# Ledger of designs, part 19: VHH binders against Proteasome assembly chaperone 3 (psmG3)

Target 1, 145 residues: Proteasome assembly chaperone 3 (psmG3), of Dictyostelium discoideum (Social amoeba) (q55g88)
Amino acid sequence: MNSLLIDSSNPSYDAMNNDNLKNSIEKNHPVKSKVLSKKINNVDTDIAISSFADAIFITISQNQKFNTWIRASKSDGILLDEPSYQIDTLLGNNQDVLFSIYARQLIENIGETSNKSLMLSISITDKSKDTFKQILSTIFENKVW
Key: E = the ipSAE of ESMFold2; O = the ipSAE of OpenDDE; V2 = 0.75 times the mean of E and O plus 0.25 times the DockQ between their complexes.

## First folded at step 14 (VHH; framework vhh_gefurulimab)

Design n4 (from m5 with E105S; at its last look DockQ between E and O 0.39; V2 from the best seeds 0.45)
Fold by ESMFold2, look of step 14:
Structure n4 (fold): chain B 145 residues (1-145), chain A 122 residues (1-122)
Amino acid sequence: as target 1 above (145 residues)
Amino acid sequence: EVQLVESGGGLVKPGGSLRLSCAASGFTFSNYDMAWFRQAPGKEREFVSYIYTGGTKTYADSVKGRFTISRDNAKNSLYLQMNSLRAEDTAVYYCATGWTYDYTSPDEYDYWGQGTLVTVSS
């Protein structure tokens, strides 16, 4: 099927075509993904990282079937204000403060260069500080944003 | 080799200002949170200020409104603007980096600078 090229000399027609082009570009944004499995402090750890047009999805699982789901995003902001981020637990029956600390580190890094939100699915059995640092190091060595 | 090098310390009168800098190398600066700590003679190292990679900032109560932390990820540099200095601000100031559960705890930081001396005296 032949692509229709539309005359750009018509201002009204051009405005309509510009909206369609933006929609098409957004729908075709490539998904970047990485899936990793490694032992961290002798605990099997699975990490999946996916980048979409408006969000980064990250899954962190240490051999558990039930994950806590957290959403984080950069606030819309007011001119001249400092950056602000919000973090919300969406699903999970046990809201560990540690998981919010993970989400904070991730959204701050994502938000340094983008307005993408974070969807985090997390289940951690080894809650030591060393595991925290190794998990973050692994994610940042394998960024898709 | 990770290296943090502070500069900008010196002697200043009460009410004066100084700007400290910390030059970072040997790691991906934009992936790490940064902090300032200080240590007065005979005292434990104490938290001054912290900045996340995305720019969120926190301060010890004793310096709020007088000190401003900032970072420039393109220049691998951390800064501390110190205004309205007081005698009790006299200390060696250190920059530090790491991901932390408790950013006020010096034990959680991975790397430290050598320090720069700030003396506030009449």
Scores: ipSAE 0.751, ipTM 0.893, lowest interface PAE 0.8, mean pLDDT 85
Fold by OpenDDE, look of step 14:
Structure n4 (fold): chain B 145 residues (1-145), chain A 122 residues (1-122)
Amino acid sequence: as target 1 above (145 residues)
Amino acid sequence: EVQLVESGGGLVKPGGSLRLSCAASGFTFSNYDMAWFRQAPGKEREFVSYIYTGGTKTYADSVKGRFTISRDNAKNSLYLQMNSLRAEDTAVYYCATGWTYDYTSPDEYDYWGQGTLVTVSS
């Protein structure tokens, strides 16, 4: 189980009880969501972002498939009272480090203002760094958290 | 156009403190990771500190406990508080931005400032 521990100091977000957030029921329906389709480096890329009570759900697809599923979460200061992040591949290809990098960037951003975890589905055909940046830029411009 | 402009460099005595600033423009600052690098005379550019979009921070071992990176998204600004400065901290300090596979690699960053000189000398 490959976990990435990321050191953090002075988080901008006051850690709410993650358990309380995960167990909360959203009162508003439908859940806040954004669905996007964008050509990135000549590859059609579908992105869906939804805010659930227990997690932010993000799908990134360039072949209309889910493929790899990753869970990422913020943990309250096990080490030196600083938050850490755990990234776990649940399904699919766990050998591609790129997908974990996506999850890391996303959960770090989410963690700035939210204590929600990340559920990520990712299936990309273009694994270039430029595509990586454009996808993340697109997601971060369309935050639902 | 993306611009990064460093400031706050200068001459300081060993044990002193200095605060560097990087003013960013031309992009959505809050969406990007930021980093500080430095380059001493005759040496390669080296990683100093990194701050994620989510605010998580990381430091080179050589500066850990002495330097503090921070960002103000409202001001489009990156900071580096440097305490307990040493002679070996003498370098040109650069602000950089980008999402990285390896945040310690300067090749991963797309945009750089012109740098600000920090000189630590008795």
Scores: ipSAE 0.185, ipTM 0.597, lowest interface PAE 1.8, mean pLDDT 87
ESMFold2 (binder alone), look of step 14: mean pLDDT 90; pTM 0.916

## First folded at step 16 (VHH; framework vhh_gefurulimab)

Design s1 (from k2 with T100V; at its last look DockQ between E and O 0.68; V2 from the best seeds 0.76)
Fold by OpenDDE, look of step 16:
Structure s1 (fold): chain B 145 residues (1-145), chain A 122 residues (1-122)
Amino acid sequence: as target 1 above (145 residues)
Amino acid sequence: EVQLVESGGGLVKPGGSLRLSCAASGFTFSNYDMAWFRQAPGKEREFVSYIYTGGSKTYADSVKGRFTISRDNAKNSLYLQMNSLRAEDTAVYYCATGWVYDYTEPDEYDYWGQGTLVTVSS
C-alpha cells in the first residue's frame, strides 16, 4: 500500500512583497508644483499644488492665510472591493464639514492613481457650492499626480 | 458639450437583473463623481447611488445589497448592476455628474442624462 505522499509542494506563491511597490518613492527633484491664482465668484483664490514623495500638498486660500489643516489618506479597506479613506483635521476648525468634503474629494481623486496621502491647507471665505465646484475643477485640471 | 447617455433599461421580471450603462463625454470623466437617480411615474426623482472619483460608493437604503455602482474611467462609463429587482424599482434611471455636498440632492448635480426606463413586471 504505497501511500503516494502527494508532495503538495504548494508553490510558495512568493507573495510578491507588495511592500516593494509601496517603497518606490520616486524621488522627484525638484518637487513638481503648480501655483494658481484665480478669481472665483469675484473672490481672489490662491491654489498651490505640490507633489512630494509621500504626499500631495494642496493649499487653498481666499484670504492669503492658512487656517485649517487636514490630512487625508487612502487606507487599506477591510473590504478589498472598496477603498477606504481617512480624513483627519490636524489644525483649525474641525467642525466645518465643508473642509472635510474638500479633503474627501481630493484624496479620492489622488487615491485613484496614487498611494500618496493628502496634506491640505484650506482657508476660504466663500463657502458656496459654486465656489466648491470651481475650486475642485481648477485643482483637478492642474493635477500633479 | 457634456453628454451623459444611459442605456440598458428594459422589461424584467421580479427577481431579475439588469445592468445599466452611462456613457459620458465632453468632460474629463475621471475627475468627476457620478451618480444614479431614478424617477418612478408620479413620484419625485430619488437618489439611488453615488460613486466618488476614487471609487468609494454610497447607496440608498432601498437598493443597498441589491445594486452595485461602478465606473470604468478608461471607457468613460458608469454602470449600475441591479439584482433582485422589484416592482418598486420601476422607474426612469438617470445618470448624473458633479461634485456635491449632499449626494442625495438632485439639484446639486451639474449634468444629467436623458434616462433609461426600467420596468419590473410579472
Scores: ipSAE 0.875, ipTM 0.945, lowest interface PAE 0.5, mean pLDDT 91
Fold by ESMFold2, look of step 16:
Structure s1 (fold): chain B 145 residues (1-145), chain A 122 residues (1-122)
Amino acid sequence: as target 1 above (145 residues)
Amino acid sequence: EVQLVESGGGLVKPGGSLRLSCAASGFTFSNYDMAWFRQAPGKEREFVSYIYTGGSKTYADSVKGRFTISRDNAKNSLYLQMNSLRAEDTAVYYCATGWVYDYTEPDEYDYWGQGTLVTVSS
């Protein structure tokens, strides 16, 4: 029971309980959440991953002072033969290419099996490529989509 | 153990076609981007094509319009359809995987196959 709400996609949940619980689970969009704290290359790193009805929210923080907010989604392009993705920085002090690369990796994976958008809140002090790979590995080992 | 195994190489005349395959095992294939590189004798490995987990694709300028990358996550397989082959396409072709900043840079990739030889000659 490590989520905030009963997740109807959780195979361990006993759906043979009373009708009120069953109706509540089916009407309340399932929310799966994971919160992680880890030292990556000796930097404290906090990651939160939450699934909502139409979006995945991910927070990645190595510095609690300033976060960049990025939205990404799969395009509904009539003129495109292949998938297309849009990435928009909504708030932030600079347009760091690294943060958009994080967002691209995440939305491509989310979009493989769903039409959910990504809302990413990110603040990273260690911008090395090894930290990038370890953060993504941690998120993908703990997917909620 | 992560393993990438290329197949489908061979001898073909200029203007011909080949389809390369890369069979993957030992990791969650659907979580990783995939790429093709090639290496001619005496040269460094050079980027050919890249495909994201979500299906977005990129190509080196020298192969655009002739090569098509694709993946099948259910079969843990990566493909390269090569059409209108030229002598300059002669090389050992490698599949590779990883999350990368610069997908054209071979040093950023974590795992490589052992390669399959493509020879384009009369």
Scores: ipSAE 0.726, ipTM 0.880, lowest interface PAE 0.9, mean pLDDT 85
ESMFold2 (binder alone), look of step 16: mean pLDDT 91; pTM 0.929
ESMFold2, look of step 18: ipSAE 0.717; ipTM 0.880
ESMFold2 (binder alone), look of step 18: mean pLDDT 92; pTM 0.931
OpenDDE, look of step 18: ipSAE 0.865; ipTM 0.940

Design s2 (from k2 with D102E; at its last look DockQ between E and O 0.53; V2 from the best seeds 0.76)
Fold by ESMFold2, look of step 16:
Structure s2 (fold): chain B 145 residues (1-145), chain A 122 residues (1-122)
Amino acid sequence: as target 1 above (145 residues)
Amino acid sequence: EVQLVESGGGLVKPGGSLRLSCAASGFTFSNYDMAWFRQAPGKEREFVSYIYTGGSKTYADSVKGRFTISRDNAKNSLYLQMNSLRAEDTAVYYCATGWTYEYTEPDEYDYWGQGTLVTVSS
């Protein structure tokens, strides 16, 4: 005596429509991202790593101030079979060589297995070598490439 | 345990060639930069060559054009091809690994091998 017919107000209908939208988004967007927060040498450090079709975005922040933006990519070398990497500061202070050193380590690792470029947003207050090594170790333990 | 083991050293006459190898284990080799250093008797350890994970290379001026650094990330191996050897190249050669601000500074490297002796003698 109970009806077995499904009506249009059923929550299952809404879930089915949502699944179609999610599938469309997933087809056209990289899936892999990681966000990390940790203290490195007693300094709060936030790291975000995101993979897109042609680029890896990495954010490294130890302060609330404006980040420096650096783009890096693999380019043709001047010698046969020699890789070359281009590193350019797009925004911020381009006179601080430390941020270029970070970018170099990151693009060399990315470029070992891919042709993706790097977009790096970086602000570092602790410029010690130990913090540099701990930040790189953290990123490479959490690769999305 | 991180291990770096050099091999390929030996006695060679001036103008000769040697190829050094460094076998790495105990860490993710493809994530770390690699370098060669050397130490002659009575001298400080000096930079020879550096290679980034992506294959970019640097050399000390004294070896540029004669030595070639290379790496094989699939085999966890670092190499140094040494050509046109001179008496001044006589030293114990060490491989080292790490990420560095200043790649010529030995103190910035995390791990070192025991070294392999290269003797260039007439």
Scores: ipSAE 0.789, ipTM 0.910, lowest interface PAE 0.7, mean pLDDT 85
Fold by OpenDDE, look of step 16:
Structure s2 (fold): chain B 145 residues (1-145), chain A 122 residues (1-122)
Amino acid sequence: as target 1 above (145 residues)
Amino acid sequence: EVQLVESGGGLVKPGGSLRLSCAASGFTFSNYDMAWFRQAPGKEREFVSYIYTGGSKTYADSVKGRFTISRDNAKNSLYLQMNSLRAEDTAVYYCATGWTYEYTEPDEYDYWGQGTLVTVSS
């Protein structure tokens, strides 16, 4: 009765908790921030960009107000070669697709090098494509991530 | 000066594969979305594929499942892997860049390459 001791040495795949790499919240104090004021297509435009531990905060304003607030994040469990992003309007006009386009462009770029989410406040009066391009250019030239 | 230079075009048999490249210079490549368009003889320029800065991708229905767009920011390069090529894929393929509201609209793009010819023929 040869007891085949099936040595079930299940190699403990030490699932290297890739969770530890996600949680290196680089405590950056003070918060890295850039504040910009530019005339874009003859419209005064204020842009503020701040890098927090868990999110990039961006404000875009052409009337010195907050209006629409959008959260955007890279979706979990998505393959690296096919990233997916979630964009949620938290406050304001959720029917204006333009703001979601802003958020998408921004979070895509953030997501390229960072796992941080985007918190966006946007209040623009000029909804032209040229203004869109100039605003994004300005932001991307002044990245804090 | 912004430059986009396509390469990799050529003659291929139906069912064959090609890989197109677009070398970008004169701008911060990683900050810009990229696209491929194509123009067949006697036809209008049509959307092929788009890739965001973060790597999200979109495709025209006509190429979906056969073509793959990709980018290498370190090399300032855009690629289009084309598999299962068909005669109807014969066109000059153009690399384009710009932030767009509607990425399928060629008029929204700011810069274009000179194009590379892909001919699919038996």
Scores: ipSAE 0.872, ipTM 0.941, lowest interface PAE 0.5, mean pLDDT 91
ESMFold2 (binder alone), look of step 16: mean pLDDT 90; pTM 0.918

Design s3 (from k2 with D102L; at its last look DockQ between E and O 0.61; V2 from the best seeds 0.69)
Fold by ESMFold2, look of step 16:
Structure s3 (fold): chain B 145 residues (1-145), chain A 122 residues (1-122)
Amino acid sequence: as target 1 above (145 residues)
Amino acid sequence: EVQLVESGGGLVKPGGSLRLSCAASGFTFSNYDMAWFRQAPGKEREFVSYIYTGGSKTYADSVKGRFTISRDNAKNSLYLQMNSLRAEDTAVYYCATGWTYLYTEPDEYDYWGQGTLVTVSS
């Protein structure tokens, strides 16, 4: 019964097996992520984009304060071949419509090529149209979907 | 360089149909919303229809049920199917692109085509 003995005093064997499993999990379920920081119209802007199996997470922040969380996803329309999207604020102050406009643009783009939902964490101090367009352009140049 | 080129305009009798096309180049078409506007002689440029990148659509009340907007992201092309045409539809039709807060406002769009003339007349 010599093949049934396991030498627990060999840490290299256990470490190698755990590393191989971890490596296999990372290959089979890759998390694509991009993190970037830049000035947009002289405002420090941090953007993080992450792809998971069922969702895209996007964080957009121009300040250090608490972000608003919005979920967006496809829903059924009246016509079977016409897309429809649902946008809900989950957490944070229910402010003006600007954050929903960001979420709409993002989920429409995500939904063109995938069925993943959007989880958006957002705080914007510069509400100009030019900043809106630059933020969207930056995200779409760095898509992970 | 961004280019938007409309085609398909012409002379049509009332009740007829036309299909407008807009060929886009110089940008990643699938990332941008698209719209149709029109301008009749002596009138302001007015909103006709808007389509998001993901295919959601909206229409001006005056054309709803008669016009259909569509896009083909693989061909970088925008379309407007115009049915049951009326004399009031006579205008130069423009395609436009951009991300907007208020899609009915012409000054929010980044790029415009040169226009294609639609004339509805006996």
Scores: ipSAE 0.695, ipTM 0.872, lowest interface PAE 1.0, mean pLDDT 85
Fold by OpenDDE, look of step 16:
Structure s3 (fold): chain B 145 residues (1-145), chain A 122 residues (1-122)
Amino acid sequence: as target 1 above (145 residues)
Amino acid sequence: EVQLVESGGGLVKPGGSLRLSCAASGFTFSNYDMAWFRQAPGKEREFVSYIYTGGSKTYADSVKGRFTISRDNAKNSLYLQMNSLRAEDTAVYYCATGWTYLYTEPDEYDYWGQGTLVTVSS
């Protein structure tokens, strides 16, 4: 009774270490940046967008100040089918949901094509929906990612 | 000009499935969130599903687990896979786009399609 030990040498699917795709930090020097100044709903709005190796840095200012700082990142969702995003207020008013909405919109768009995180500085005086739309439109028209 | 054109509606039996499509044009599709709404006869327009540019999804409780929203940026298309359809799913389904604070509120959206009729009947 020769037990044919079917050597199920399961070809070790070399789990191509998806880690290598994460670590290709494209060293882009100089850092690609765009600086924009636009009047939005009669409010001077300054937007700066920079693409770093590990993050997109965006500043939105209507008063020439930094106020709230938010970090956002795409998380490796448990569910393969739906991306998950983490949004953390680092500095400033963490109670203003509007800023988180900005961050969410931005990181979602970044995450569509990039694994880079978002570092957002936002200081706005006009919290209208129209301003929100125009700011995002402006940023998305000037992507550096 | 921004255009949203829904298709895929029709008559289906309870428990059946349909796939709706929304063809988008006149804007950079990949930069905008998309949503599905529906309006049943004699009822208000109600939220069905929302999808972010990055692919995150949200559903109304009434359709959760049965409907799946998806998008194909290369095709400028939004989809709604509807499974396990019920009579109460009978409505005109609308595609909408816009950046919103409250994605469940139809008034937040800037552009709408003309709608496609879904009828679920035995």
Scores: ipSAE 0.735, ipTM 0.884, lowest interface PAE 0.6, mean pLDDT 90
ESMFold2 (binder alone), look of step 16: mean pLDDT 86; pTM 0.883

Design s4 (from m5 with Y101F; at its last look DockQ between E and O 0.38; V2 from the best seeds 0.71)
Fold by ESMFold2, look of step 16:
Structure s4 (fold): chain B 145 residues (1-145), chain A 122 residues (1-122)
Amino acid sequence: as target 1 above (145 residues)
Amino acid sequence: EVQLVESGGGLVKPGGSLRLSCAASGFTFSNYDMAWFRQAPGKEREFVSYIYTGGTKTYADSVKGRFTISRDNAKNSLYLQMNSLRAEDTAVYYCATGWTFDYTEPDEYDYWGQGTLVTVSS
């Protein structure tokens, strides 16, 4: 029998047909997301990661009062033989180098295999190196890209 | 176990070239930045070059235009192409990995290789 035919008398066919429709919607426009809450160095830390067609949204919050918003993207440099990335603070404190360091690490990882941009919403109260490394490890263990 | 193994060092004349390699294992290489450092006899370990996971590169002023860092994430490998070598480039070269606030500071790196000796002499 041709593998294109579907056996309608099989309960697996009903599950496959429903799963195929759901999977088709998700695969064409996958909105995959992860929401995480954990205590990092005794500070409650909320992380949300969402993948859209042309962007990755990441929220990192240790203080939910005010977030800085940063956009990062891979530049299309015809004159350059190597990748280049742009990082812009759209809203909030643009003098805090730490948030740009987070954005750099994230867009470099995203840009290694894709051309998706990054939208980062970030508020960090514990600015230690150890917290930085733990937050990055948590995000990279839970990638949706 | 995280392991970094350098190779490609040796004796070379001034003006010559060498290519160093660093083979990495025991971690997800594509998630971590990589760097080269060097240590000359009687001196502190000093920054040479850094490469992000997505390929952005930086260099110490003393090696800009002569050295080229690169990585191959599929092969878990880091490279340093060294051209126009000088006597002052004589050192043990180390690869290192980590996420850093200041990539020029050796104390910020989590793991180090054992080093490979580069000798530049007449």
Scores: ipSAE 0.764, ipTM 0.900, lowest interface PAE 0.8, mean pLDDT 86
Fold by OpenDDE, look of step 17:
Structure s4 (fold): chain B 145 residues (1-145), chain A 122 residues (1-122)
Amino acid sequence: as target 1 above (145 residues)
Amino acid sequence: EVQLVESGGGLVKPGGSLRLSCAASGFTFSNYDMAWFRQAPGKEREFVSYIYTGGTKTYADSVKGRFTISRDNAKNSLYLQMNSLRAEDTAVYYCATGWTFDYTEPDEYDYWGQGTLVTVSS
């Protein structure tokens, strides 16, 4: 009765040194950011602009809220030589054309020199043309792209 | 001081071509959208073409397929290539700049040039 001692030599799974996975700490390239508070037409307006690896983040707030979120991106146009821009409302009021106008102006300018997308948060109480112009002026004077 | 100076206007025969230029100064040209308007004698100023900072273009229906707007940010210059010119294209052509809600509305633009005359006549 030869008891076949099945030597269950448990293959020592050499714990592959997961140390290499830890070191891919994406070098958090310091986000270039600008934060501005400006009174525009007697309304306190907060603007934050941040540059990330693949996107520019812009927040515009006149009420300390972030009511509408818009994503905008540059795409290769169908026609050989003209870029196309896509604007999508992600959250908030999709029917307010004004916010799309903001997004369009911003992504066009970003797209001129960068392939980064735009993430825009906008919450404004003053929807006047003058406020629009002053906000854009402020942002474009403080570009991070 | 912001200045827009149009040039390139003149007399041309129907079917001919002309290229207008607008030289911009006094502001960061690359940050602003640009437009062409025109005003014929006895008519209201009308939208011709618009170009975004990113290069997207739009045209009035009357000039689509014949006119081409372009910009050179390095030269602070706006251009309007006009082909297949017609008698009805006769007007003073104006360069304008500004961010607008409706780029077809002249009143929304902040600065204007003095204009350049284009005359299309046989």
Scores: ipSAE 0.897, ipTM 0.952, lowest interface PAE 0.5, mean pLDDT 92
ESMFold2 (binder alone), look of step 16: mean pLDDT 91; pTM 0.923
OpenDDE, look of step 16: ipSAE 0.883; ipTM 0.949
ESMFold2, look of step 17: ipSAE 0.743; ipTM 0.891
ESMFold2 (binder alone), look of step 17: mean pLDDT 91; pTM 0.925

Design s5 (from m5 with G55D; at its last look DockQ between E and O 0.22; V2 from the best seeds 0.00; counts 0 for: pae E 2.2 > 2, placed apart)
Fold by ESMFold2, look of step 16:
Structure s5 (fold): chain B 145 residues (1-145), chain A 122 residues (1-122)
Amino acid sequence: as target 1 above (145 residues)
Amino acid sequence: EVQLVESGGGLVKPGGSLRLSCAASGFTFSNYDMAWFRQAPGKEREFVSYIYTGDTKTYADSVKGRFTISRDNAKNSLYLQMNSLRAEDTAVYYCATGWTYDYTEPDEYDYWGQGTLVTVSS
């Protein structure tokens, strides 16, 4: 179950559960997903939001270049009444604090009602405060958690 | 449509306590970070405290250890517990909402309450 999708046991039931199984096979996990395309301050912005059993995947892209990948989670080391969150850049340029601010806002909301982690793939060319607010508003209007 | 209404202000002696409330309506409260600001007579509005949707909290240095921010998403309510009050805490207290890069900057907040007066004097 760690690295493998399914042991070799499902071909006999594809016809009975085809649409549900096909969705799982296409995404490798059961998922609720939303895909959005929107111009925000005249910049084409693509957002994908997917809910898996233990994680929320969010992709935000304003260009066609390589995205930064960030993982965020609620920390086990909560010592006081207040929650703690861990945010790690896994791949890409880790020098832009803005991407960590996006991740913080998202994991704080996700962690309100669940222990799911966040996997964020992000590439933003318009770093204005208004674009930040519009992207977050769009995601929260379409959240799957 | 968005409405923020503060309450709980009043007169209190130095060293005393008050609890402020902010009732929110007209938006999905659980999706928005919340903040308290205050404005003393003749002064600029200044940051007091901020709370994320997931209950992470931050405070101005002048109130750390004395004030506690909290929220109840089921009741659409924000609170500020103020202990060990000092004369310098006398101000009109405002709640505000928004997503911000700099949560200490009042110009970044989209919606504000009307305020509630806290007076700390003998």
Scores: ipSAE 0.471, ipTM 0.785, lowest interface PAE 2.2, mean pLDDT 84
Fold by OpenDDE, look of step 16:
Structure s5 (fold): chain B 145 residues (1-145), chain A 122 residues (1-122)
Amino acid sequence: as target 1 above (145 residues)
Amino acid sequence: EVQLVESGGGLVKPGGSLRLSCAASGFTFSNYDMAWFRQAPGKEREFVSYIYTGDTKTYADSVKGRFTISRDNAKNSLYLQMNSLRAEDTAVYYCATGWTYDYTEPDEYDYWGQGTLVTVSS
């Protein structure tokens, strides 16, 4: 009765320790930041981007104000290997879908390479699609993550 | 001027494969989302696949597991690898760009290519 010990060599699921990506809070001091000011469609636009340990902080302003605050994060529940994101308006006008779209685009981009959340302050006067694209383009050209 | 130029279409047998390319110019390609749509004769234009500025991808249910979207930012190019092609995949395939809230809606895309014809026939 030769018990074929099927050496269930459990393929070492190299559990790509996704934990290592979570814990590399690169303690970067000082905080990496970029500040940009330019005319977009003839509107003065101020953009600040900062990379903190736990979040990317972005401010977009066309009136030197920050009226709406949005937090966005990558959701833990990856259904079917597709990333999901949570977008929450914390302060300001939560009825303006455009701001959520800004947050969505930004957090999805951040989420491609980083687990950091997004903190967004946005106050824009030009709500055109072209302005939207130019602003995001500007931000993406100046990534700090 | 923004330009999108599709290529790679042609006649293929069922079960065959094709790779479509879209050459982009006139904008910072790496900063924009890209998508493939298709339009079969007598049908409405339908969503095929979407790729974010990164590697996030989505597919129509009809093409999941068979098609793969990819991009090469260095080449300003979008690709669609189509495997296990079926007769129902016959369509003009369009490359599109834009940042959309609903990436499945053609009306949200700003720029389109002229399309490339894919014919799947025995």
Scores: ipSAE 0.247, ipTM 0.663, lowest interface PAE 1.6, mean pLDDT 88
ESMFold2 (binder alone), look of step 16: mean pLDDT 90; pTM 0.914

